# VH-VL binders against p39998r288to527: the designs that were tried, part 8

Target 1, 240 residues: p39998r288to527
Amino acid sequence: VQLLEMESITSEFFSINSAGLLENFAVNASFFLKQKLGGRARLRLQNSNPEPLVVILASDSNRSGAKALALGRHLCQTGHIRVITLFTCSQNELQDSMVKKQTDIYKKCGGKIVNSVSSLESAMETLNSPVEIVIDAMQGYDCTLSDLAGTSEVIESRIKSMISWCNKQRGSTKVWSLDIPNGFDAGSGMPDIFFSDRIEATGIICSGWPLIAINNLIANLPSLEDAVLIDIGIPQGAYS

## First folded at step 19 (VH-VL)

Design e3
Fold by OpenDDE, last read:
Structure e3 (fold): chain C 240 residues (1-240), chain A 119 residues (1-119), chain B 107 residues (1-107)
Amino acid sequence: as target 1 above (240 residues)
Amino acid sequence: QVQLVESGGGVVQPGRSLRLSCAASGFTFSRYGMNWVRQAPGKGLEWVAIIWYDGSNKYYADSVKGRFTISRDNSKNTLYLQMNGLRAEDTAVYYCARDSYYGFAFDIWGQGTLVTVSS
Amino acid sequence: EIVLTQSPDFQSVTPKEKVTITCRASQSIDEYLHWYQQKPDQSPKLLIKYASKSFSGVPSRFSGSGSGTDFTLTINSLEAEDAAAYYCHQSDTLPYTFGPGTKVDIK
């Protein structure tokens, strides 16, 4: 709620709109993740190894999806990183205008989309790229997993499948949640009492967070190892 | 255990052909670029060739270009070097070497196989 | 091709002394310079990758530095088992090339 207000203030008083903030997030977050993927040394032309694979789990019901797709775009646009996105719904069922817009650009930049966990697994096998990062961007800070799942049983099952797949990833794969890991309440940082499944996130990428929520996340998510605050260009004056 | 084992070396006359093999084990072979590096007796290291993880690209040193062919069979976890038109200066221990995870550096080497070209 | 040179060609040192080997590239290779150790009758072993990153299992006495055209391998305190040939390798541009090597002997 506070973040939304800050964004509103930023737009109204400083003339920096949400699109600008989203792009700033995507750029800076992509820089961060590229470093995690080996940085400039690895992510260049003439690398004889396969490109690393980043998998994005996104929804159509909030800003997190749009942010994730923008992030995905910045990751894959150079061709040094392969990106696959799986939505909580079919690609053809996307309704949010910003998500659709970002998805189109994402695809134009070489990003791929699959429509099921099974398809994702098949794609992974075909690409033969190591999955090194999963971006958890289904929930975000402005909704709950229960909200997403509550739309239909099909979506609920799909989300559960996605969570299961994500949590099965081992080894060098890291899971970075945008704003909040799925299965947690963004306001309190406590587990969502209405949804039992949770993403075992290893990191959080956010543009702002209440300290109380962070502490609770640390306490309730043992897999969490890191958190990064992304500067998205919100002026200091917007914080008060 | 990650391991590379070269084979196929021997003594051959100039102009003849020889095929080297490198058997990989202990890692996902298909996700690594592979190299051949040779070392003449008492000399330094010389890069010979590289092949992409999926075989899509190959590059050679000028000294062997047109004569040597690098290839791989990922289903057999094996790297090959077909050497045609062998010359005396090709005499060397031939190593297969794996690119590191991030690429570019060679982190795993075989024990090498000796190729001697003499009349 | 990019030509690598090394200095010195040969070095005889007393145990516990500091050893410094230099590698110079004919053009900038950014950080794509790697160091290998080769003992007699053995295969080369990776010591340092990307100019300054120590490879797994490499003793802490080995370190690398440099960027662009000038690189240095340092053995902070030489051990007897460190008697070997040391090669720099550039992978910035194809064809890949190695330095001529530096032989380190123990006095």
Scores: ipSAE 0.903, ipTM 0.957, lowest interface PAE 0.4, mean pLDDT 94
Fold by OpenDDE, fold request of step 21:
Structure e3 (fold): chain C 240 residues (1-240), chain A 119 residues (1-119), chain B 107 residues (1-107)
Amino acid sequence: as target 1 above (240 residues)
Amino acid sequence: QVQLVESGGGVVQPGRSLRLSCAASGFTFSRYGMNWVRQAPGKGLEWVAIIWYDGSNKYYADSVKGRFTISRDNSKNTLYLQMNGLRAEDTAVYYCARDSYYGFAFDIWGQGTLVTVSS
Amino acid sequence: EIVLTQSPDFQSVTPKEKVTITCRASQSIDEYLHWYQQKPDQSPKLLIKYASKSFSGVPSRFSGSGSGTDFTLTINSLEAEDAAAYYCHQSDTLPYTFGPGTKVDIK
């Protein structure tokens, strides 16, 4: 909520639109994650090992999805990172204009999309790339997991499957949630009481977050190891 | 328990061929670039060849280009070095070495296998 | 090819003394310089990767520094077991190349 307000002020008063903020997020977040993936030492041409694989879990109903796709684009555009995205709906069912736009660009940059967890697993096997990062971008600030799941039983089942898959990833795989881990309330940082499944995130990437939510997440999400605030270019005046 | 074990070394005459093998265990072999490095008796290390994790790319030192062929069978977790037209200067202990997880550095080495080329 | 040089070629050191080995590249290799230790009748072992990153299990007395063309391996307090040959290795550009090595003996 606070972030949305800041973005609104940024747009209305400073004439910095949401597209600009989204891009800034994607760029800076991608830089952050690239460092987590081994940085320039690993992510270069002539590496004889397979490129690392980043998997994005995204929804169509929120800005987090668009942010994730933009982030994915920046991750894969150099060819040093492989990115696969799985939506909470089928690719051809995407409705949000920004998500569609970012998805198109994402694909043009080499990003891949699968339509099921099974397809994801098959793709993983085929690529033979280590899954090192999962980006959880299903919920975000502007919706709840219950909101997403409540739209369709099919979507609910997919979300549960996606969460299950994500939580099965262990070892070298880290899970970075955009704004809020799936299954938690973005405002309070408390578990969503209306949905039992939750992403076991190891990190949070956000552009603004109330401190109280972070504290609650730390208390209720033992897997959480890190949280990073991404500078998206919101002027100081917007915080006043 | 990551391990590399070289085999196939021996004594051969100049002009002959020899095939070295490197058996990998304890890790996902198919996700690592692999190298051959050799060391002549009493000398330093010399990089010989590298092969990509999937075998898609191969590169060689100039000293062995056209004579040596690096290959791998990921289903058998084995790295190979086919050495043709062997020369006296090819005499060395041959090591297989794995790229580190991030690549480029060699973090795991075999015990080496001695190749002696002499008349 | 990129040529690596090392200095010194040989060093005899008293235990507990500091040892410094330098490696110089004929051109910039950024951070793609690695250090290996090879004891007699043994295979090389990775000590330092990417100029300054210690490999797992390597004693803390070993450290690496440098970038571009000049690199340094440091043993801050030499132990008897550190008697070995030390090689730098560049992986910036193919073909990969090693330095000539530095032999460290215990005085």
Scores: ipSAE 0.903, ipTM 0.959, lowest interface PAE 0.4, mean pLDDT 94
Fold by ESMFold2, fold request of step 21:
Structure e3 (fold): chain C 240 residues (1-240), chain A 119 residues (1-119), chain B 107 residues (1-107)
Amino acid sequence: as target 1 above (240 residues)
Amino acid sequence: QVQLVESGGGVVQPGRSLRLSCAASGFTFSRYGMNWVRQAPGKGLEWVAIIWYDGSNKYYADSVKGRFTISRDNSKNTLYLQMNGLRAEDTAVYYCARDSYYGFAFDIWGQGTLVTVSS
Amino acid sequence: EIVLTQSPDFQSVTPKEKVTITCRASQSIDEYLHWYQQKPDQSPKLLIKYASKSFSGVPSRFSGSGSGTDFTLTINSLEAEDAAAYYCHQSDTLPYTFGPGTKVDIK
C-alpha cells in the first residue's frame, strides 16, 4: 500500500509515469538476474552448453504480472536466455491492459507462454535445459492468493498446481518472488490464513522500497536466502 | 562423483583408424558441451574438438579437420572421437574434458588414453 | 587462429616466494582465458576461469588477473606441491588454443 502511494506521488508530482517506473524495474532486475546466471561470461554466442531457462509464474495484475512480463522481455531479448511464462489464468482471459501490452512485447522478443503446468513440463523436457530461476509474480503487495482466485475453483486449482510445481524444483533452482512470496500476507509477512499453499521462495526482489514485513518472512520461510532492493528511479523528494 | 573415463587407445599403423570413447557419470551428460584435448609425449596441450550439448554443432582444430569426427550418444552418456587416416604426429594422450557450468572452461578431465601411431 | 605465448618457459623458485606467469594473446580475447595445472603423469586441473575467478577447492594463494591480450597467474607463496606445468587456454574464439606451458620447480 505504501509502495502504491509512492508511485502515484512520483507520477503526478515529478512527471514520471508508471510505464517509466516499470521499465526501470525491468532493466535493473534483469541486470541483477543476468549476473546470477553468469553474466556476459556465460551469456554469449557459441556457448556449447544449453541456454539457461527462466520460468515466470505471473498473474493478470498491473503491479505483479506487468512487471514480470517486462522483466521476462529483457531477459529473453538478448537471445541467450530461454523464458517461459505460465499465467494464473488462461492467456485469452487476460484483462489488465498493461499485462496485455507487456505480454505482446514479450512474445515479439522471443518469450514463450504455456497454458498449463503439464505444457510447461513438456516444454522443459523438449528443451533439456535446467530451470535455473523461477520468478514468482503471482501475488503483488496489493493482493493475496484469495483475491486472485476469487470464487473460481478453476483458478484456485490452477494456482495450487503452479505452487506445487514450483516447490518441486529442487537442487540449484532459485525461486525469486517479486515483492511478496505467493501465499503470504503482504502487510504482515505471515502465512495467508485463507490459502494453505505457499511458494518456498529462496529470494525476494523488492521494487524501490524495503519490505516492511521481512522479519516475519524470515521466520516463516526457511528457504529464504537473499533479498534485493531494485532501484526503480523514485526521486528522493517523493520519500519526504 | 563426477567422472570421465576414456578408452579405446592403442598402437596402430599409419593410415589406420581408431575410435575413442569417453564414459561420463555423476552428472547430466546431455547438458554439457564436451571436448577432446591431446598431449604428445613431452609436449603441451592441444585442443582437438568440441561438440555441443545436443550434438548440433561440432568444431575441430585444423590439424585434424577432415580426418577426425567427434560425436556423442546422450542416451549412453558417452562421447566419441573417430580418428581416421592416423599419422605419426597424432601420437598423444587423448583427454576428454567437460565444459564448466557457465561454459568455456574445462572443469572435469578424464585420465586420458594413449594413442601411438607407429609403423 | 589465436596464438597464446607464455613466459617464462621455466622457473625454479625458492619455497614461500612469489611466482608470476604471463600469458599473451595475439588478439583480444576479453576475459576468456583459463589457467590449468598439470603435475607429472596426471591430467590437467582447472585453477582459474575467466581470467580471475578461482575454481572450487583451489588454494587462495593462486590468483589470476588481466583482460584483452595480457594475463597473469600468480602464486603468492609457493608450496612444494605447486611444482607443476601451468597452461593458459583461450575460449573466446574457435578453434580454442593453449599456451605452450610454463614449468615451475622448487629450487
Scores: ipSAE 0.745, ipTM 0.909, lowest interface PAE 0.8, mean pLDDT 87
Fold by OpenDDE, look of step 19:
Structure e3 (fold): chain C 240 residues (1-240), chain A 119 residues (1-119), chain B 107 residues (1-107)
Amino acid sequence: as target 1 above (240 residues)
Amino acid sequence: QVQLVESGGGVVQPGRSLRLSCAASGFTFSRYGMNWVRQAPGKGLEWVAIIWYDGSNKYYADSVKGRFTISRDNSKNTLYLQMNGLRAEDTAVYYCARDSYYGFAFDIWGQGTLVTVSS
Amino acid sequence: EIVLTQSPDFQSVTPKEKVTITCRASQSIDEYLHWYQQKPDQSPKLLIKYASKSFSGVPSRFSGSGSGTDFTLTINSLEAEDAAAYYCHQSDTLPYTFGPGTKVDIK
């Protein structure tokens, strides 16, 4: 994928590593979402209303998961926003080292993790915060939903449950997918033919713009309302 | 329809107590901070008290501290104001007012209930 | 406490004229200044929130501006129905406080 290549070039020729790019993404994306959540007017201490709730659906094995956790960290660290994360697997079964690292930091910053949709629903009831944003970070440019689901029937079932829950939040809740909404092929932007369920995303947060994929998403995802490109610090020379 | 309805007002003698209620409907009451604001006859608005959405925090104007208690029952969608040691200067129409969705501004007001303190 | 002052206290205005009401805070309150309209024998209604954001359903002729210590409510073209008292309110610091109000009458 073009983004992966660009990141590789950025690392090799400009000495800007993936960790740096990930942090840049998280910081800038967090500013964007904070504005969507009401900005300075709402997000301050001593607000008598409950903090808004952001729910993150994260992969345990790809860069989207890591990015989402970093983003979640930046969202919740000030205490103005509540964040809950649900992984495509149990939190005790995380596969990717970066995801694990970001998970630890995320927890230290006040982020919460649940182990099931049922637990998520219980947590939501307890917090009594309005779910305003769902971050869909189960897949990205480096994997497909079918790839994740294909690893286990248990994982497949879990992912389907997560998708179902997310889609039920439609209306007052905005769904922002990182790079590509789940259920769509990351390369083509077409519906994934190997997985029938799809996230009805309302927005896309991108660190790169695969033009073909975006056009196909627009054509095949009527719920899509917005898309934002996040500056992650890739030098202009990397695009040439 | 979003609505707030105050009740409990009346005429009382100085030193007596009165409890006001505010019934909320048409919205998720437990997700909003609530306020009491009063207005003496022919005068301006005076903020009285605020209570957090979950009742975890309460704040009062200096004029009522130690005498008034704000509380809420989220299971009943009701806001309360217990007024003890009432004074003549407490005579006013008392409004309950909801914080706006983002907080801080008062976007929904009741019709108010009149409290008259006189000997 | 933060003290709010308003100017003028009263004004009588001809319909279709521009009305300007000023609110000043004793210290900076950033954008946490709100405007309310109260008609006779009615409850206050929110007009402007956070200095310049119009509340839902408020006519476009109403606008708010300012930050820090000086704020302004403007009625671009006064209508007869706009006869009311107008109050500014700060929610930057507890205790919350209101301005003394400005009464607007129609000539």
Scores: ipSAE 0.896, ipTM 0.952, lowest interface PAE 0.4, mean pLDDT 94

